VH-VL binders against q9h9l3. Designs and how they scored, part 266

Target 1, 176 residues: q9h9l3
Amino acid sequence: PRKMVAIDCEMVGTGPKGHVSSLARCSIVNYNGDVLYDEYILPPCHIVDYRTRWSGIRKQHMVNATPFKIARGQILKILTGKIVVGHAIHNDFKALQYFHPKSLTRDTSHIPPLNRKADCPENATMSLKHLTKKLLNRDIQVGKSGHSSVEDAQATMELYKLVEVEWEEHLARNPP

## First folded at step 13 (VH-VL)

Design zb84 (framework fv_nivolumab)
Fold by ESMFold2-Fast, scan of step 13:
Structure zb84 (fold): chain C 176 residues (1-176), chain A 124 residues (1-124), chain B 107 residues (1-107)
Amino acid sequence: as target 1 above (176 residues)
Amino acid sequence: QVQLVESGGGVVQPGRSLRLDCKASGFTFSDYEMHWVRQAPGKGLEWVAVIRYDGSNKYYADSVKGRFTISRDNSKNTLFLQMNSLRAEDTAVYYCAKEGYYQSSAFLRYFDYWGQGTLVTVSS
Amino acid sequence: EIVLTQSPATLSLSPGERATLSCRASQSVDEYLAWYQQKPGQAPRLLIYDASNRATGIPARFSGSGSGTDFTLTISSLEPEDFAVYYCQQYDNWPLTFGQGTKVEIK
């Protein structure tokens, strides 16, 4: 009954030597993979390291990007009350400085049946790239220009759909 | 300053147990996955085990699976390795190691900081 | 298991010379590769991460390149403190694996 969305964020390095991960892009898709939100986000601190090979973010994307406080408000309005799917989603929530209820959170990096379907060890935290290749026969995060948070959010939703019925039943019997 | 300090190494007989501790400081310990890496005297590096930031997920190298248990206490900023059924082949310097920065759906499991290491010698 | 093969096993050079160290993976690791330096009696020290990013405090003479299966660590002009053992490490897939090391020694 609850609406379900998938989220993926991109971070840039701020703080001393760029060691702090700050939100710089967020993408949210609905159950069918349609984009509900996709914005570049300007961190409140100066960017030391764009981490472009992973983030896909360059200086040009920061021109007229949405300030963090405004983007955060927009994102939280979409997430509140919904089941939110992500891969290592605790990192996205950290970057958003947001607490989402565990009962409404689904982490595709920590669902043992997904690993089992992929012929991976159930207790290993597998990358989104590897699970998507093994289970959907699709290559994501291709090339050297950085990742697409839209592509990652879409892949994450599709992976969750493979185990949705059995995992929702598991959670109903074993509430987090 | 980031510091990792291992302790608990020593000389033990085959079949016995040892527990290694790694005390962390200078960073938010509960934000990072932590690893154990070992190095036999005069040899190369071998990854041993990993534990998730919250302690809920643990994974091991095949060579130690079923004998070693990784754990953590975030309230004490301490990482542990319980080593049971020790074998001569487990003789090594054991390092605790911290993962690098986090990045959305990408896992960047390189080690930006290492402890000084603690020597475990398994001999009869 | 992804096997990393480092070559040469030993590289004998003089200070001021260029050092080029190779690391080859048995299958693609994309850009999920790091390089470490280890001196006798010390823990490894991170030099390069994500194949080409220099770690904090690492001198500009160190550079990394490559992707997929073929990676290179270059030291443009060797300083006396650079004579050490160097290891590559992949983090594309489990288990995490290291190369066997290249020893850079004084000629």
Scores: ipSAE 0.785, ipTM 0.914, lowest interface PAE 1.3, mean pLDDT 93

Design zb85 (framework fv_nivolumab)
Fold by ESMFold2-Fast, scan of step 13:
Structure zb85 (fold): chain C 176 residues (1-176), chain A 124 residues (1-124), chain B 107 residues (1-107)
Amino acid sequence: as target 1 above (176 residues)
Amino acid sequence: QVQLVESGGGVVQPGRSLRLDCKASGFTFSDYEMHWVRQAPGKGLEWVAVIRYDGSNKYYADSVKGRFTISRDNSKNTLFLQMNSLRAEDTAVYYCAKEGYYQSSAFLRYFDYWGQGTLVTVSS
Amino acid sequence: EIVLTQSPATLSLSPGERATLSCRASQSIDDYLAWYQQKPGQAPRLLIYDASNRATGIPARFSGSGSGTDFTLTISSLEPEDFAVYYCQQYDNWPLTFGQGTKVEIK
């Protein structure tokens, strides 16, 4: 079987009024939740809005941060050829300016069996926070100092593992 | 810049159908979840439906579930609401609304832009 | 379903006065709360998102505060154009819900 990793990215606001979303942190964990990559990433454009409430990014984290071009190369080397798990993962790929094959992508915000197991409507897009609480009885994204992309990636992998067998069988029968 | 324009409202009798359109411009439509929100005359705001950025997931308020269908055409930057089995209680101004940005595995479902609304009157 | 209760229903004030509007959630919604202003015949306008962040183009006299279940929208000194209806909205969980509104009117 292919190797499987989970990813979560944090973004900051660049461009006019900080409305452009730029990658500022990326965390990747393996199947067991061990960290394979976790770096603060320096956008090529001036940061207008750190979006600290959600991103957890502050000015001090940009000191010695890896430049976007270098970080992107490192990240893509880890993701290429692997099954990549994320929550609303299209946003992470957008921030990376990267296309990952749909056949190797797993989005825990769009897996009906996972919602069903959580006693949530199958067609509602549920937050990572709510699914993690309902299925793992764990509180993530606590407080006002921003989210941990490591914590989010780890929770995402654990959620996927709850439905992995049935979902992989579903995908084999119904290729994306 | 960002603009949402609703159309398709009108007067219809109970039990009939009506389709609302919302034309979007000034942003990458295919990147955002889109919503319908309504407001009965002289009353407050009520959330109606949401559709995922790619059209795959659709979710509805209990009051309209089974009667309304939300859809989108990303190639035309257009959001739709098909309203079937209309009731007097569905009389409202219908707004299409754009979500705020997704950040840090959080869904930020506040509405940074709204259309001007289209009036649907279900009567006699 | 998360219920949002706004108070007062109507707030009668004069220009230059401070307006304080309350929104109370039936359960904790963290900071997943927005405030909107609506004038007659117009669509709602976003004022505040994430409980305390002022939206682009919104004057500094508008501020939001609170977390969990108790939230406040403050207008430090009312201008004539601020007399309108104000709604809070939660986005912590489905279905998305709005408060019933507070009308700020001229005395």
Scores: ipSAE 0.792, ipTM 0.915, lowest interface PAE 1.3, mean pLDDT 92

Design zb86 (framework fv_nivolumab)
Fold by ESMFold2-Fast, scan of step 13:
Structure zb86 (fold): chain C 176 residues (1-176), chain A 124 residues (1-124), chain B 107 residues (1-107)
Amino acid sequence: as target 1 above (176 residues)
Amino acid sequence: QVQLVESGGGVVQPGRSLRLDCKASGFTFSDYEMHWVRQAPGKGLEWVAVIRYDGSNKYYADSVKGRFTISRDNSKNTLFLQMNSLRAEDTAVYYCAKEGYYQSSAFLRYFDYWGQGTLVTVSS
Amino acid sequence: EIVLTQSPATLSLSPGERATLSCRASQSVDDYLAWYQQKPGQAPRLLIYEASNRATGIPARFSGSGSGTDFTLTISSLEPEDFAVYYCQQYDNWPLTFGQGTKVEIK
């Protein structure tokens, strides 16, 4: 049986006009929601836009932040061989410059039964905030000072657990 | 630097089909969800359709669902809108629009860049 | 569907005056609200995103404020090129929706 973890990353803007999304924080939780990893990560490029409203990242968080190459190695060691749950998880994997097998990836933004339980259109990509409110009756991403990637990873795992049995059955019948 | 160029508009009769193309340049096209937005002459803006970055998921406004099909070719940086069973009320300038930057678990579906638009006139 | 109502429909002002444009949402959209400027024959241009953030290259005279259901776009001192139609857009929930527009015209 494979172990399961949930991940959520925060990005800052680098490159021309801050249009490139670079990894600046990563949180990983286990099946029960316990934190396995939570570090601020220093991008190799100059930060143009901290995107603090969403990321929660400020200049002080970059002091003694883990360099990207080192953080990536630590994160991949945790993810490799496990079922990894995320919301729009392709963005997290792009920021990590990492390819995780589709057979071991679970994206709560792309699970039709989850939308169905929330009375949302099955083929629309719904926000983590809306799914968490509808299905767990919990408000996340509250306030204007940035989101908690730990809170987001925990909510993501709890959402997946609501459809785990039926979705794993679906994947067994319809391999990616 | 970022540019979106639509083509394929024209005059068509009701019930006919038309395909619109949108050529993107100046950004990594395959990283972004892309949208079509339309505007009837002298009217406001109406969102039409969205396609996931990899083309696997598509969602439509109720007014076009079942008639329009959005698709993309990431190898050619091109977005498409296949419009079938056209009606007079589909007459509009059609804009290709790019989402803002991606951010973790938040979807930022404002449009930082728009194409020039292509006019579709459905007239008998 | 979230309905956005813009007011006034038309705002007649002279260059140098302050313009205040309102956008009301039928339910909370948090900060997921953008403002666009459109001139005749042109595509819309992004002015403000996330309720209050100016897009790159947008002059400081443009500012956005509000959260939840009530939003305001302010142009502190109108320049000749600012006479245009302005649209708000929410991206909190599907379908994405726009307000009907406010036309800012020369008095």
Scores: ipSAE 0.708, ipTM 0.885, lowest interface PAE 1.7, mean pLDDT 92

Design zb87 (framework fv_nivolumab)
Fold by ESMFold2-Fast, scan of step 13:
Structure zb87 (fold): chain C 176 residues (1-176), chain A 124 residues (1-124), chain B 107 residues (1-107)
Amino acid sequence: as target 1 above (176 residues)
Amino acid sequence: QVQLVESGGGVVQPGRSLRLDCKASGFTFSDYEMHWVRQAPGKGLEWVAVIRYDGSNKYYADSVKGRFTISRDNSKNTLFLQMNSLRAEDTAVYYCAKEGYYQSSAFLRYFDYWGQGTLVTVSS
Amino acid sequence: EIVLTQSPATLSLSPGERATLSCRASQSVDDYLAWYQQKPGQAPRLLIYDASDRATGIPARFSGSGSGTDFTLTISSLEPEDFAVYYCQQYDNWPLTFGQGTKVEIK
């Protein structure tokens, strides 16, 4: 099996009026869904908006959080040279201030065969929640207390595995 | 300061074509999904089309599918809507709209900024 | 398609009164619900997003509440500039849909 991981990040609002998205948690799982990394991360800028409804992050999570620069180094060591799976993953890479090679990136929000299996329009960018419900018959991101980046990363890997053979063959014939 | 400026509206006969442009400034255009929303005179709002940040995925309301094509040029910060086979029921003010944020594996597709709108009148 | 039904269609009130606007979804939209204000000849203006978060620059008299299928926009004390049409919008699933609007008009 190839060296493949799935990632999901939580962001908080920093900058003017909390409009900048800054990394505040990152979860990385391996091919089997085992957690390789899961840390709260302290942004270098003042947190204006915890966005707790979506992020699940509260002030107490920041007390012993890993500083951004250190967390970034740890995360990049795990991602480098691997196939990295995510959902709308460009947002995660942006929060990490990181460029991952396109040839090693897999975005489950942009895989037409996955939408087709879910009986969704191939041309629509579908949420992780809806794809997971349709294809894995599992409810994620439930409740009002925030999302789990571990749960999201695990679901993302499982979704990719449904189309892995077909999609890797497509990419071999149509390199990005 | 975020601005969206539409242009290209006008009066056309049924069956003809028109292209709308939306020039964006004040934010990193290439980071966001962009939408078109329309409003018929005296009526409510109707979502029309969306395009992914990189121009790849495009999705349309059933009422315009096969006739309208959304596109973007990130180097020029410009969003386009090519409208073909126009019908009287396409008469509306067309708004360019910027989506909110992607947050915690959720797409927050509310519209935080709107253009001024451009009127398209299809009459016979 | 998720249908949003707004009520009442028209709300006739005087300045200083409380306005309560309803938006009901045909199925759960979680908290993926926004409210917009539109004045004649103008583009819609975002008031509330994620069901209850007030957009930047929006006065504190505007508040949103609810989740799932039942949502409310409240204007605690109407100002003259608040007489407008209000729309709710869901973004839980495709296609994105709007309610038909509630007109808040001066009595």
Scores: ipSAE 0.804, ipTM 0.919, lowest interface PAE 1.1, mean pLDDT 93

Design zb88 (framework fv_nivolumab)
Fold by ESMFold2-Fast, scan of step 13:
Parts: structure tokens; C-alpha cells; sequence
Structure zb88 (fold): chain C 176 residues (1-176), chain A 124 residues (1-124), chain B 107 residues (1-107)
């Protein structure tokens, strides 16, 4: 059995008109939901849009933030060789400028049995908050002060655990 | 400059098929979920279909499910809508539309860019 | 599905006047709401996203407010080019839905 972690990242807008999503916070939790990593991260580019309504990131969080290059090294050491669970996780990997093997990646936005269990269409890409409410009877991402990447990573791990046995068996029969 | 250009519209008889193309430029097409939205003459906007950035997940409005197929070719920066078993009520201008951003485990499915639209008229 | 109801159906106003357009959702959509402007023969243009953020290139006279089920688009002082149809759209849940539109026309 490989070690399994869940990740969730917060992005801010950089580049022309803030159209580029750059990493500004990353949270990683273990199988039991304990925090392994949670740091604010300073992008190498000028921040045009903090996207604070969703990210929870404000200018003051950047003062003591870990520079991107250093944070990336720390994060990749945690992820390497592990099964990594996330929600629309390709966005997190893009922000990290990182390639994680598909065989070790689990995306809770793209697991048909999870949608089926939630009485949602199997073909729809459902939000983390809706799956969490339907399956765990828990409200996440509450309020207007931004989302907690720790809360999102914990919810993501709990959702994966609901279908883990079934999905791992499916992947063994149908390797990615 | 971000640009979406639709083509393939025209006049067809009920029961026939058409394929619409949407060619994208000015952004990394393979990073975004893409949508089709339609508007019947003199009426409002109706969401039709969405496709995941990698083409693996596809979801449709109930009114077109089983008749329309959305697809994409990321190597050509092109989005497609294959429309089968066309009905008079499918008469509309069809727009391809680009999603906003995925942010903080939230999908921001507003449409920041639209094509100019292509008219599909289904009549006998 | 989440139904969006826009009111009024038509606003007849003069240039320089303030326009307030309402959009009500059948259930909470949090801040997952956008506003679009459409002129005859043209594609819709994004004005406001995430309930209150102005899109790129949109003049300061346009503002969005509200959260949950009640949303408002305000045009502080109408310019000639602002006479158009306006649509709200929710993206909180599937299917994505639009309001029926509000036409802002010259008095």
C-alpha cells in the first residue's frame, strides 16, 4: 500500500489582466486528515488580482510567505511516490508546474461512482462543496472571507475514502 | 487577442444532422472547460453542453441529451457540437463560450469570451 | 434546476438616469452569479462576475451587488450605448441557467 495524501491549493491572478493562476497557498493532509503542510506562497510574478472572495489571500499574507521555488521543493518532496488526491487536481499541478503520474493521481471531480453515490449525474463535474454536502452532510466554503485550503483538502480525502475500495479495484483492472 | 469563431450553421430539415465547429485562439485552449450556449430567435439564452479540458467528461442540457455530442481537438484548438435528430425547437444562434477560472476548489463557470454565433435553422 | 427571475421585463428610461435591474434565484447561488449585456445582432458581453466584480473593460458606471437569492445590476447614469438587453446567469449548480432578460429601452 502506498501512502496517500490530499492536496488543495489557492491561486491568485498574475500576468496580463490577472488571467494567469499562480500558486499562493498550499495545504496537504494525510489519510486521517492531519495537516502535513500549510503555507502561504509568494508568486515570482506581480499579483494583479488576489481573488480574495475565493482564495482568502490578502496582501498581508505575502509579507512572510515562502518563495515559490522553495515552497515547490517542499511540496514535491511530500507528493513524490504517494497517491495524491485532489478535486480538479490538474489545476493544482499546473500551479505547481509539476507532473504527477496519472497512476498515482485521484481526482474526486472525475470519479463516476462518487457522483452516483451523491445522486448526481455521472457525467457532470460537480463542485467540492456540493459533493461534500450530499455525501458527508457538511457545509464547507462558508462565508465571504475566502475558502480554507485545509478544509477543502480534508473534505477531499474524506470523499475519496467513500469510494476508495471500489475505485482502486477499478483502476487495477483498468490502468490509466 | 482571445477569439472564438463558430462555423457550420445553416438551414436543415427536421431529423437531419449538422456539425458546428468553434476555433479558439489567444489562450491555452487545453486548460479550459468549453461550453455551447444557444439563443432561439427573439428569446433568451439557454445553456446546451460542456466538455472538460481534456475531453473526458461531457454533460448536456436535458433538451439535447442523446441527440447532441460535444467534443474537442486540443491539437487544433477546436470545439465541436455534433447535432443529430434536429427538431424545429433547436432553431437558434449557437455560441461557443469560454469558462472563467477554477479557483479554491470552486468552478467559476461564467463566460468571459463568446464567439459571434452561428445560426442553425431547422425547417421543412 | 435553479430558476432565475429578472424584473422588470422592460425598463423605459432616458439617458443620464439610474437603472436598477433585479435577478432573483429560486434557491441560494451564493456569489456564483454573472451579468451579461446583449445588443441586437451581437453575442452577449460579460459585465459582472462573482456577483460584484466588474469584467475587463467594463465602465465604472456598472456595478453588481447582492448574494444568495437577491441580486442587483446598477447603471449609475445611462449612456446611449447602454440601451440593450441584460441577462443574469447562475453557476452554483447544474444545469447552468440564465434569467429571461431585462430590456433597457429609451423612453
Amino acid sequence: as target 1 above (176 residues)
Amino acid sequence: QVQLVESGGGVVQPGRSLRLDCKASGFTFSDYEMHWVRQAPGKGLEWVAVIRYDGSNKYYADSVKGRFTISRDNSKNTLFLQMNSLRAEDTAVYYCAKEGYYQSSAFLRYFDYWGQGTLVTVSS
Amino acid sequence: EIVLTQSPATLSLSPGERATLSCRASQSVDDYLAWYQQKPGQAPRLLIYDASNRAEGIPARFSGSGSGTDFTLTISSLEPEDFAVYYCQQYDNWPLTFGQGTKVEIK
Scores: ipSAE 0.807, ipTM 0.921, lowest interface PAE 1.1, mean pLDDT 93

Design zb89 (framework fv_nivolumab)
Fold by ESMFold2-Fast, scan of step 13:
Structure zb89 (fold): chain C 176 residues (1-176), chain A 124 residues (1-124), chain B 107 residues (1-107)
Amino acid sequence: as target 1 above (176 residues)
Amino acid sequence: QVQLVESGGGVVQPGRSLRLDCKASGFTFSDYEMHWVRQAPGKGLEWVAVIRYDGSNKYYADSVKGRFTISRDNSKNTLFLQMNSLRAEDTAVYYCAKEGYYQSSAFLRYFDYWGQGTLVTVSS
Amino acid sequence: EIVLTQSPATLSLSPGERATLSCRASQSVDDYLAWYQQKPGQAPRLLIYDASNRATGIPARFSGSGSGTDFTLTISSLEPEDFAVYYCQQWDNWPLTFGQGTKVEIK
């Protein structure tokens, strides 16, 4: 069996009017939810908008943050060759400027059986918060100080574990 | 600069079909979920449909489900709405709308840019 | 579905006056709320997102506040170009929904 990890990133706004999403924090947890990586990351571009309500990132977090190039290398060493679970994970990979093989990628925002178990429309992209509440009876992303990427990665792994057996069987029969 | 330009509107009889196009420019079209929103004459706004950045997931308002099909061609930066079995209550200005910026694990489905709209009139 | 109720339906004011517009949600939408301005014959224009953040290019006289179920759009001093219809929109849950609108008109 291949090793499995879950990832969640936080982005800040860079570029014109702060509309470019740049990596500013990354958390990776193992199958049991133990933290393998959790660092604030300094974007190479000027931060226009910290997006603190959602990201939880403030100027103070940037003081000793790991430069993007160094953090990216560390993260990729952890992800390479593993099954990587995330929620709308394509955005995490864009922020990392990284290609991960589709055969080793699991996106909990795009698993129809998971939505079905949550009694949600199979074709709708549901938020991590809603799926976690419906399926795990747990409130995440609480409060106004921003999200915890560790909490989000842990919840994402737990959600995937609910459908792991049936989804891995589906992927074996229908390779991406 | 960001632009969305709709086309394809017109007058059609009930039961017929019409296709709307929305040409996008000024941003990386393939990075964003795209929406259609409509507005009946003199009335408020009604969300119609959404399509995932890669075209794989599509979701619709109950009022149009089974009759309308949203699609996209990322190579042409174009969003489509195929409207079948049109009814008088589908008469509206149809707007193409772009989602705001994205955060990991948080969807920000407000519309930072809208097209000017294209009028669809369904009448006999 | 989450219903957004806007009040008042019509607000008749003169230039220079303060406008206060209300949007109430049938259940909590946290801060997942936006405000749009629409003028006759034009597309809606984003004013406020995430309940209180002004969109790029929007004048400082526009401000949003509130959280959960009760939201307010305030225009501190009306300019002639501000007479329009205003809509709130939520994205806490599917389907995405809009309020019915508040028309701000000249007295």
Scores: ipSAE 0.748, ipTM 0.902, lowest interface PAE 1.6, mean pLDDT 92

Design zb9 (framework fv_nivolumab)
Fold by ESMFold2-Fast, scan of step 13:
Structure zb9 (fold): chain C 176 residues (1-176), chain A 124 residues (1-124), chain B 107 residues (1-107)
Amino acid sequence: as target 1 above (176 residues)
Amino acid sequence: QVQLVESGGGVVQPGRSLRLDCKASGFTFSDYEMHWVRQAPGKGLEWVAVIRYDGSNKYYADSVKGRFTISRDNSKNTLFLQMNSLRAEDTAVYYCAKQGYYQSSAFLRYFDYWGQGTLVTVSS
Amino acid sequence: EIVLTQSPATLSLSPGERATLSCRASQSVDDYLAWYQQKPGQAPRLLIYDASNRATGIPARFSGSGSGTDFTLTISSLEPEDFAVYYCQQYDNWPLTFGQGTKVEIK
């Protein structure tokens, strides 16, 4: 049994016309939902679009934010060797400029049994908020001030726990 | 400069097959879910299919499910739509569409760029 | 399936006038709503995403508002190039759906 953590990141727009998604916050929780890491992160490039409606990031959060290079080092120390759970987690890894082994990655947006349990089409990529409402009877990502990456990471871990035994058995028989 | 260029449209008889290609450039193709959207002559827009960034998940509108297959080749920056068992009601301009930026736990499936479209006419 | 109903079907106005276009969803789509402009023979062009964010290169005269089930696209002062068909689109849930369109035509 390897240690398991859940991650969720927030991105801001950088690069030409703000089209590049750059890491601006990262939250990591343990199996029980306790926060292991939660920091605002300063991108190395000029922020063109804070994407506040979704990210919750504002200029004020950047004042004392951890520089990307330092934050990345801290985050990778937590993730390395662990089973990492996320929702559309490839986006988080992309923003971190990090490769995590597929065998240790769990993506709650890509687990057919989880969709089945939620009465959702197995092949559709469902949002975290819809799965959380259907399976945990909890409303997340509420309001217009941006999402909480802590809340999202906690919900993601709880969703994974609903199918953990079944999905780990599936992966043992069908290694990625 | 983002560009999406569709090809493969034409006139076909009912029951036949046709394959549409969409060549992408100006962005990291392998980072984005890609979509097909169609528009019958003089009518509105209808979403057809989506494919995950890595090609592992595919989802379709009920009207085309079981007949159409979406696929992609990330090494060639190309999106495909294989259309089998074509019907008169499949007659439409088919657009390749790129979804907007990604945000970790939110799916923002609006279309910031569209191809020029390719016309598929199914008639006897 | 979430149904989007646009009104009016046709809006006949002169350049310089204000255009107000409505889009109503059969159930809440939160802020997962976009607006597109389409001219004859052309692909749709993104105007507004996330209900109220103006897409890159779109003039300030275009604005989006609303949340949940009731959305509005406003063109504060019509320019000749604004006479086109406008579509709303929701991306809150599957399948992705579009409204039937509102045609803004010159009077």
Scores: ipSAE 0.811, ipTM 0.922, lowest interface PAE 1.2, mean pLDDT 93

